# Designs tried in a protein design chat: VHH binders against q9sj74r43to173. Part 4

Target 1, 131 residues: q9sj74r43to173
Amino acid sequence: QQASIAWTYHPHNATLDLCFFGTFISPSGWVGWGINPDSPAQMTGSRVLIAFPDPNSGQLILLPYVLDSSVKLQKGPLLSRPLDLVRLSSSSASLYGGKMATIRNGASVQIYASVKLSSNNTKIHHVWNRG

## First folded at step 22 (VHH)

Design k4
Fold by ESMFold2, fold request of step 24:
Structure k4 (fold): chain B 131 residues (1-131), chain A 123 residues (1-123)
Amino acid sequence: as target 1 above (131 residues)
Amino acid sequence: EVQLVESGGGLVQPGGSLRLSCAASGFTFSSYAMSWVRQAPGKGLEWIGRIYTSGSTSYNPSLKSLVTISRDNSKNTLYLQMNSLRAEDTATYYCAREESSGSTWIIELPDYWGQGTTVTVSS
């Protein structure tokens, strides 16, 4: 799996802007990126963002999941866990190649997320996969 | 005490090249992954890339065509080669030591930073 992470840190408000760089392996494939502030001690409840083509239009969709014994699409607001010290405040996705880019084998995707770091916790656990 | 001292900054023309150095002391340099980070005026601290103890590198893909990171463990020195510089590359460039993690499952801020060296790209 060929993936990269880049970051920009804003000390004034303790915010870390993340960009995940991945690639699709087919025109009907998917790219998933999960951020779990409690990992590895607590794997359940991870926020997973999955980029994939809309089955009807072929346009890039980014949807959140909550990791459990099955993977399912959510079409609703991403819910932060209560008492979570690290929060995912925004997310989006784009393809390289501008507005005419399409999902295909080798297509590059960027998934953006912003998180606020806690006063003593500068580690962010994450996972990714594609299919 | 851990020290990281950057040098080689200055004024450079657009399209030009510049090589930055970082002299490390007070720790076993060869045992740590190292990073370069930059901060343009009024902006956040943007990660440029990392070099592992093996010499393998990982880059911010938005900057990959601009930069090459290398290290010389016999001189305790980290390098940043920058080419085809643009006005938007004007920034203070920092040498930073990563914690000894090499895990692709963890994103961490560096634990020790240099004072930075300023690069100005202007015609």
Scores: ipSAE 0.570, ipTM 0.857, lowest interface PAE 1.1, mean pLDDT 78
Fold by OpenDDE, last read:
Structure k4 (fold): chain B 131 residues (1-131), chain A 123 residues (1-123)
Amino acid sequence: as target 1 above (131 residues)
Amino acid sequence: EVQLVESGGGLVQPGGSLRLSCAASGFTFSSYAMSWVRQAPGKGLEWIGRIYTSGSTSYNPSLKSLVTISRDNSKNTLYLQMNSLRAEDTATYYCAREESSGSTWIIELPDYWGQGTTVTVSS
């Protein structure tokens, strides 16, 4: 099944609540969602949250990454850092089935995020990928 | 000029059904994914679901009522079938144009040009 994104926008405080729905394709895979502040929307240049298994415990981890032309989307060499151009107020990830769910091919993951939008920012470019 | 005109709203009893329509013009309807969004009184804009150009659909899993989105490209019309309506489904409903590819979504907030259609679920 293809990925999907649900959202709720709160005009009173310009907050966009998001829920990205993705699926892992392997036990050591990753699933990423983000917003590209540039146009056109693409992974390069985006500010993303990537979900992947903890190498020690196998538990789901969610970390922020700033992607640009100098980085490759790999959980190993890519260093996580706080998002800059995207005002992320909160984020989390969960597997369908709860904390005891196992990351494997077909495992469903939800990435939750709340983003503060600028008053004049009405066009949001979302991106996602997995591996 | 892009125009989206919603219709079909009204008063309905709990457990009832309703089908909303959205007439689109000013763009190539068949080339765009379309979404339904609603706003309950005093609440935010809540995404209901999406139908892609392929006809594939995706829905907000938080919805308690059963909804089905469909489209008729020959009529430039988007539909929202709602069943088992609840009081919490009371809202103004809007249709929105969305650009989507295999890896991206472009969401405009708001991305509708109509006044919406109001649905009131009450006994």
Scores: ipSAE 0.769, ipTM 0.899, lowest interface PAE 0.5, mean pLDDT 91
Fold by ESMFold2, fold request of step 24:
Structure k4 (fold): chain B 131 residues (1-131), chain A 123 residues (1-123)
Amino acid sequence: as target 1 above (131 residues)
Amino acid sequence: EVQLVESGGGLVQPGGSLRLSCAASGFTFSSYAMSWVRQAPGKGLEWIGRIYTSGSTSYNPSLKSLVTISRDNSKNTLYLQMNSLRAEDTATYYCAREESSGSTWIIELPDYWGQGTTVTVSS
């Protein structure tokens, strides 16, 4: 379960740009990255970005969700509750290989997110999973 | 009082190598994880990587082939080895102290920073 995170910080507007590096394990699979800028150590309340293939076109889709206490991280994509965007200013995803890239076992995905840090909390909790 | 002083910056040619040093004082160096961060002209502060108290390292995947972080606890010194440098690696390089020994489930900014040392990659 290998994953990597990189960041770039912009002090003039207190914005942290994050990049999550993950891989798919199936051509119909998903990669999820949960970000929680508001709560330390707890996985409930995580903001989850789910990358997966469009069932019609096969192109990469990224959709945001919020996990609540009744929803577990290892379940399938969460399609019914959109992400709370109070602290998250942007998100996107791309595959290595550009337009010719396809989702398959071993395909690499980059998930980008930007979050504004508060002066009183500069820690961001995160989790990830795939299926 | 925590103090971090970077050195070893300067002009290098493309394809060259450079080793930066960071002298630490005012705290128990061996008890803290340490980071390198850089800022290219007109850009944000880009995380390069971290070295834990154990000596294990974690790197920005985009920079992993360029850099090696090491530490010498007997000299209270952090090092950044850079190889195969390119013009885009021109930046001010900062040494920074983490708040703790580190955690893979937390992304956080370092709590203390040096003044930086400038590396210019140019013919």
Scores: ipSAE 0.546, ipTM 0.844, lowest interface PAE 1.1, mean pLDDT 78
Fold by ESMFold2, last read:
Structure k4 (fold): chain B 131 residues (1-131), chain A 123 residues (1-123)
Amino acid sequence: as target 1 above (131 residues)
Amino acid sequence: EVQLVESGGGLVQPGGSLRLSCAASGFTFSSYAMSWVRQAPGKGLEWIGRIYTSGSTSYNPSLKSLVTISRDNSKNTLYLQMNSLRAEDTATYYCAREESSGSTWIIELPDYWGQGTTVTVSS
């Protein structure tokens, strides 16, 4: 699966701003991105950010999830536990395409996250998937 | 000791092109992924892209249409070609070495940086 990561680093407060670039494969699909500064992240069993359409409005939603191999993404979060494995100070998501952007096969999504790095933690493990 | 020395910066007109070079020494250049990073005045260090040991590249999607990264392992030199430059591309441009050869599962800050070369885009 194709995905890209870009970053901007702010040395004064040791903050790394990340942007994950992905695409949806259906109008009812999802794009998930897990970020872990401390250890290798796995999509299954990890706390991840999931972008998907609001079942009522069709607008882009970004929510934290804990996924396992038995869970299929459904309308609204199945698991709504905090994303405490990532030192996340903020997150958001947007669709590329301006005011008329909609979620559909091939729609581009950007998931933003800001992470505070420690003095000896300059690596961030990540994982992503879509469906 | 690892040294990275950028050159080729200067004043360029909007719409112009510029090629930056980075001379590497003190390590086996061909064994490392290399990257370019820029810092506009008052802004953070923005990752531009990476070139792997294979010669494959990965770019910040916001900048992909403006830049091309290449390397010449026989000359221990990294290049950044920039086209269609705009005023907002005014920045100090840094050559940087990745701590490893690049991993799809790790986002990692470069371990060695050059002093930078300044590009100013103005009329």
Scores: ipSAE 0.566, ipTM 0.856, lowest interface PAE 1.1, mean pLDDT 79
Fold by OpenDDE, fold request of step 24:
Structure k4 (fold): chain B 131 residues (1-131), chain A 123 residues (1-123)
Amino acid sequence: as target 1 above (131 residues)
Amino acid sequence: EVQLVESGGGLVQPGGSLRLSCAASGFTFSSYAMSWVRQAPGKGLEWIGRIYTSGSTSYNPSLKSLVTISRDNSKNTLYLQMNSLRAEDTATYYCAREESSGSTWIIELPDYWGQGTTVTVSS
């Protein structure tokens, strides 16, 4: 199935609430969603949130990553860091089925994010990937 | 010039049904994903759902009413069928052209091109 994204925009405070719907393809996989602030919708240059299982507990975790031209999306070597160009006010991830759900092939994940947009930022480039 | 003209709105009682239409022109309609967005009084713009060029659809899971999006490429028209309407569905409904693929979305805010069509659900 295709990934999907739902959103609600609040003009009064320029807040964009987002919910990305994705699916894992393996128990040790990852699912990422992000916004590219400076380029067309492409992974390079994007500020992304990646959901993946904690290697120790298997619990779903969500971490931010800044991708650039020298970085290809990889769960291991890529180091998480706060997003710089995307004004993320909040984020979270959950598996369909709640906390009792386990990451597996076909497991549905929702990534929630609230982004503060500038007055001139009316075109939002969203990207996603998984592995 | 890209134009999107919504129609079909009106007053309907709770539990009623309504089908909205969006007439598209100025671009190759069949080559674009299309979306419906609504804005209730005093609220933000809420994405309802989209239909891809393939005809596949996705919907906002927060919706409580049954909605179905369809398209007729031969008529350059997008449809929104709404059933079991509730007072909370009262809003102005907009049609939006999307730059969407399997892995990317370009969302313009506001991502509607017309004046919208108003739906009022009231007993």
Scores: ipSAE 0.767, ipTM 0.898, lowest interface PAE 0.4, mean pLDDT 91
Fold by ESMFold2, last read:
Structure k4 (fold): chain B 131 residues (1-131), chain A 123 residues (1-123)
Amino acid sequence: as target 1 above (131 residues)
Amino acid sequence: EVQLVESGGGLVQPGGSLRLSCAASGFTFSSYAMSWVRQAPGKGLEWIGRIYTSGSTSYNPSLKSLVTISRDNSKNTLYLQMNSLRAEDTATYYCAREESSGSTWIIELPDYWGQGTTVTVSS
């Protein structure tokens, strides 16, 4: 499957609005998108945005995580060491078909993130996965 | 010196079509991925899509039905075909040069930009 990313750049405040386009593979699944300022292709230890159904309501939720090697999802702050040059200022997610859409196998999801670019780094490394 | 010069903008009615051209010079055109970006009045620079050196394309999924990107390496020219235009497609359209490293894991702004050509969609 092809990775799909779209962007809108605001030069006045150096802000890049990103949209990741993905799909679910089950009605109880998840889609994760990690934004890594310095290290390519690493999901573990990365700051990730994970879209999944609320276990109580079934509605799409998006939460930030710092993944670890235990494969356990834990909510934590988005940070890295050494100095993080990419800053996430906002995020959201939606399903194709608006708020009436239902998470199912093949359901399309968009994950939005806004990041502030620094004068020193205009590249953003990213990774994604689903389950 | 890298130069990119867009042309083909103008006034078009809703539902109409336009083809934009971008003349490239000062670099080996066939060795670079190229992109189109647009800016509507009062809005940000919205990425439209990319064409790789192979001729393969990727598009902003929100614009995919509107646009087709092509290139002619023998003429050092990049093209944007736009169809079924709407008033909200009124914008300045820029061609831009990208560095395609073959990695889908990097998001990077284009390094060289044209001056843009203006498309106005109005009845």
Scores: ipSAE 0.577, ipTM 0.866, lowest interface PAE 1.0, mean pLDDT 78
Fold by ESMFold2, last read:
Structure k4 (fold): chain B 131 residues (1-131), chain A 123 residues (1-123)
Amino acid sequence: as target 1 above (131 residues)
Amino acid sequence: EVQLVESGGGLVQPGGSLRLSCAASGFTFSSYAMSWVRQAPGKGLEWIGRIYTSGSTSYNPSLKSLVTISRDNSKNTLYLQMNSLRAEDTATYYCAREESSGSTWIIELPDYWGQGTTVTVSS
């Protein structure tokens, strides 16, 4: 699966701005990106940002979730239990293609997140998936 | 001691090209992935891309059309070719050594950095 990560680091406040580059595989699909600044990541038990189409407008939505072994992503754009993201100061998402972009098979999405680093952890573990 | 020394910076006109070099010493250069990072005035340290020991590359997608990273392991030298330069590409450019285990699932800052070389793009 083709995905990539870019970063910008701000040493004055120890903040790492991350951008995840991914693609949708369906017009009703989703792209999830989980970030764990403190521990190795796996999709279950991770705190994730999920990008998907608004069922009313078709516009890109980004929502935070925590996934555990008892939670399965259902067919459809939303999980039943959104939860807080750990240690993220901000997040957003955009589609490549500007104002006319739509979610479709092959559509490119960028998910942005900012993370505060500490002297004790210089690694950021992450995972991603899509459906 | 690990040393990374960048060179080749200077003044270049918009639309121009420039090749930066990074001389590596004090470690087995061929055993490490290497990266380029830049910092425009008043901005953060922006990751440009990485070259693996195999010669494969990974780029910041926002900069991919501007840059090409290469290495010559026989000369312990890392290169950054920049083309079609714009005023916004004015920055200090740093050569850096990766410390990642090579895992796709880990993002970390490079462990050793050069002093940087300054590129100014102006008419």
Scores: ipSAE 0.550, ipTM 0.854, lowest interface PAE 1.1, mean pLDDT 78

Design k4
Fold by ESMFold2, look of step 22:
Structure k4 (fold): chain B 131 residues (1-131), chain A 123 residues (1-123)
Amino acid sequence: as target 1 above (131 residues)
Amino acid sequence: EVQLVESGGGLVQPGGSLRLSCAASGFTFSSYAMSWVRQAPGKGLEWIGRIYTSGSTSYNPSLKSLVTISRDNSKNTLYLQMNSLRAEDTATYYCAREESSGSTWIIELPDYWGQGTTVTVSS
């Protein structure tokens, strides 16, 4: 398993653009990335961005989730819980290989997120996992 | 006072190669991870990669085939080798010192920066 982070910083509006590079381990799998500018990110109990195939179309979808030890990750949005995301101004995901790419073992995914830094927040905590 | 001074920039034709140097002083160079960052005209500060105190490297995956970062601790010098340069690689290139030596679980901006050296790639 290999994961990487790249960034671009925009001083004029104090925005950090992040790109997480991960890989899927199955055609029905998921890749999750938790970002928390204000406190340590943890996969369990954290707000995470999950990339996974839409069960109907097979296309890449990125949605926010809250994970804990009692809940198995499911494809699709959370049922009804309000979700407090990390302080992000935007997020998206794409597969290596463009629109023709398919999710499979070894498929590469990029998850993009932008976060506005403040004078009290010089570090971005993050975690990731896949399944 | 921490000082980072880049050199080696200039005009290069597309497909060419260039080696940048960064002279470090005012701190124990061998105890810090170091980064290269670039800024194209009108764009943000783009992270290129990092070299750890061990000599291991980590790169922006979109740039990995273009660049090699190395360090010489006996000369307090950081290097960036660039190959197969393209017009879009035109930028000011900065040497930077990492604050936390590159923790896997933390993303942070470097704490000290050089003044930069300008690379222009044009036909």
Scores: ipSAE 0.559, ipTM 0.849, lowest interface PAE 1.1, mean pLDDT 79
Fold by OpenDDE, fold request of step 24:
Structure k4 (fold): chain B 131 residues (1-131), chain A 123 residues (1-123)
Amino acid sequence: as target 1 above (131 residues)
Amino acid sequence: EVQLVESGGGLVQPGGSLRLSCAASGFTFSSYAMSWVRQAPGKGLEWIGRIYTSGSTSYNPSLKSLVTISRDNSKNTLYLQMNSLRAEDTATYYCAREESSGSTWIIELPDYWGQGTTVTVSS
């Protein structure tokens, strides 16, 4: 509805390929997807990829963040940092419509990620949000 | 006990159509989003699409064939309509119950139930 997620699991190497589908609600907005290594799934503690427009060029940027109880998106400083506790092998983002598309209300974004799962990891907790 | 039983698979010619069914029991079917997943021989598990409790649907954009997911809550049944089938659609098809709440998803691997139903597309 507001968002969706597609996936392909490769049992030979325990890799989970993911494609998160989100929608921006403003030209200066953000869309985020991530995984929480804890249960139950929630934003706090999640390792997320956030897509947003470059403040200088307006082009789509994707950066990693670790969210904790002190982090409130768009309510204070948020520093990008490498993700831990989640084996992220690759990630990227694209706008529907290609490189000529612009971020606006209703603009669709796809966040791609490949995650290496442990042999006994059969339950993946995903989180998403936008603003 | 949660049970999902897939059916409707078989042999079909390229360009043909097929409708798969998934009979659900052991839980309140109408309260859950449902999905279809497939596994081609020697390939991974590929998510096909889902249908929410609202009836809205989402599909894997990488699919080359035309698919439609629907549900009949009065029959506790999930459906997968496949049209213009191709050889690469040959696979075992599974249905799965999805757990989502608010801005969260829980994906279990394998996120399917039952033995699946096999579809073979061949001339």
Scores: ipSAE 0.699, ipTM 0.879, lowest interface PAE 0.5, mean pLDDT 89
Fold by OpenDDE, last read:
Structure k4 (fold): chain B 131 residues (1-131), chain A 123 residues (1-123)
Amino acid sequence: as target 1 above (131 residues)
Amino acid sequence: EVQLVESGGGLVQPGGSLRLSCAASGFTFSSYAMSWVRQAPGKGLEWIGRIYTSGSTSYNPSLKSLVTISRDNSKNTLYLQMNSLRAEDTATYYCAREESSGSTWIIELPDYWGQGTTVTVSS
């Protein structure tokens, strides 16, 4: 239980507000959260937001990625692109301790996301990973 | 058949305490993480917290009231202890079974197995 997820669902507009709580395991690590539009929940096929340090500044970056069977979760070959199939209306990330906090082993990160759910989708498959 | 029955709700004064219970049946209770969710009148569904199979807990940091989630696997019962209750805690409270592997969560909205138990905080 090294991660958690909080949520608020707004039936009036079918929006799901999410806050994923994760922890980095290294200064150059990454923490990812996402939704798999299919079943079962797994990283492959997921639309994910990955938080990691900017290679130049070390500041926290959050980028979207579409994972498929041909993609491994690696910083090098994985290219960020807008999410599809998952209707992400907003997203952000923050470190515990504020903007002056540094990414290191044990650093806590929160990934915020707001997702518009379809009327026929009431089962949301969440996935996360880190490295 | 999976069944969840919430109880323990009622009228309580501000600053008071209340313990809700959730009786589970139809599945191996000890094998599942459990969550509490509430819905205030006219508001959305708000996740309160989760207890894993290990007994470890996680809570919504937005909560102002003191809450503690616990479980008794021998009784197939989930608990929500609420202290220092405020008017804002007025809501119908639901328990939900979670399918989690530690790296995945399945959130079903609003898939609750019970009718919930209503808590009203008022002087």
Scores: ipSAE 0.764, ipTM 0.897, lowest interface PAE 0.5, mean pLDDT 91
Fold by OpenDDE, fold request of step 24:
Structure k4 (fold): chain B 131 residues (1-131), chain A 123 residues (1-123)
Amino acid sequence: as target 1 above (131 residues)
Amino acid sequence: EVQLVESGGGLVQPGGSLRLSCAASGFTFSSYAMSWVRQAPGKGLEWIGRIYTSGSTSYNPSLKSLVTISRDNSKNTLYLQMNSLRAEDTATYYCAREESSGSTWIIELPDYWGQGTTVTVSS
């Protein structure tokens, strides 16, 4: 598998801690993970976090996006905005190898997120992609 | 109706080994990725690992104990082999369905789980 996801769910406060494991395929590439509040899981309607290199420093950046039928996972045409319907309490991303690691083909990235789920949301629809 | 029945739990000493089983019914077992999850007393539900329909596996890198997940589709059974058990592995263990196809993944939380099987690691 090209990706993996680890998670911990806390029933007492309905929080879901997540760690998505992905891999870049180029120095200017992107890796994205998100949740679709709808059923079944699909890109359209998903609230996603996308990791990509800062164009100035090359450092890893993580930004939130909302996908609709007219939006594909791309760095340029997407506008970052707060995520609705998915209560994101925290998020971060890191490269395997630490702060000195560089984004390149084969570079491993971890996307961390904590999400507050509704009391009746016990089937979580995830989406991911890279480019 | 979907049914998952975990078994094999019990009391074991530190350093010991244990093999858990999960009997599945009410759905096409071979069509689903399957996972193991545990809940220590007073803690959250921690994902342990999964086995895909292909038979390949993925594990939580935060685990301190050695675990191996396997499946027998002819028996609709999922297994969790645990070795070098520690006190921190004390928990109720559950099996759960997962759906993975392409770039989508579905994780089912406790509403779809069985009663679990309890493992106690103590000297």
Scores: ipSAE 0.760, ipTM 0.900, lowest interface PAE 0.5, mean pLDDT 90
Fold by OpenDDE, look of step 22:
Structure k4 (fold): chain B 131 residues (1-131), chain A 123 residues (1-123)
Amino acid sequence: as target 1 above (131 residues)
Amino acid sequence: EVQLVESGGGLVQPGGSLRLSCAASGFTFSSYAMSWVRQAPGKGLEWIGRIYTSGSTSYNPSLKSLVTISRDNSKNTLYLQMNSLRAEDTATYYCAREESSGSTWIIELPDYWGQGTTVTVSS
């Protein structure tokens, strides 16, 4: 199943609300979505939200990262650095099936985010991946 | 020059159906994913759904009405079939070209080039 993005843009405050739809490929996998402020869109330089299971509880965790040349996405642990959240007003993640759902191969995840764009920003570069 | 021209809008009663069309030109239509976007009065631009080059589709799960997106590459035309329309579906509808490559996706705001077509759902 291919990833998908739903969104609503609010011109009055230049806010982009979005929901990224992804699918896990393993119980210990990860799913990530983000925006790259640079052009063209690519993983390096992107501000990303990564969804993955808590190693202890198995519960879904969503954390922000900045991906640059020093960052590699791999199965536990992810190598990253903190995200500048100035433009990210809110974020959350949920599994299809609710809080009782478990992360497994084929498990669907939604990543929600609200991003403040510049008033003249007309092109948003999204990135996503999973592992 | 990329051009997108929407048509098919009009007045429809609640529970009714409507099919919108989008005529594309100025680019290789079959090589791009296409989307529908709408804007209700006083509201933001809301993504409705997209159809990929493969013909597969994805839709906004927030939609309450039934929608189906299809395409005819031989006619460079995108379609939006809407059923069980509600008052909340009243909006100007736009088609948009989407650009994706591998793990990247580009969304333009706005990412449409037409004047849109207006749908009014009212009893």
Scores: ipSAE 0.746, ipTM 0.898, lowest interface PAE 0.4, mean pLDDT 88

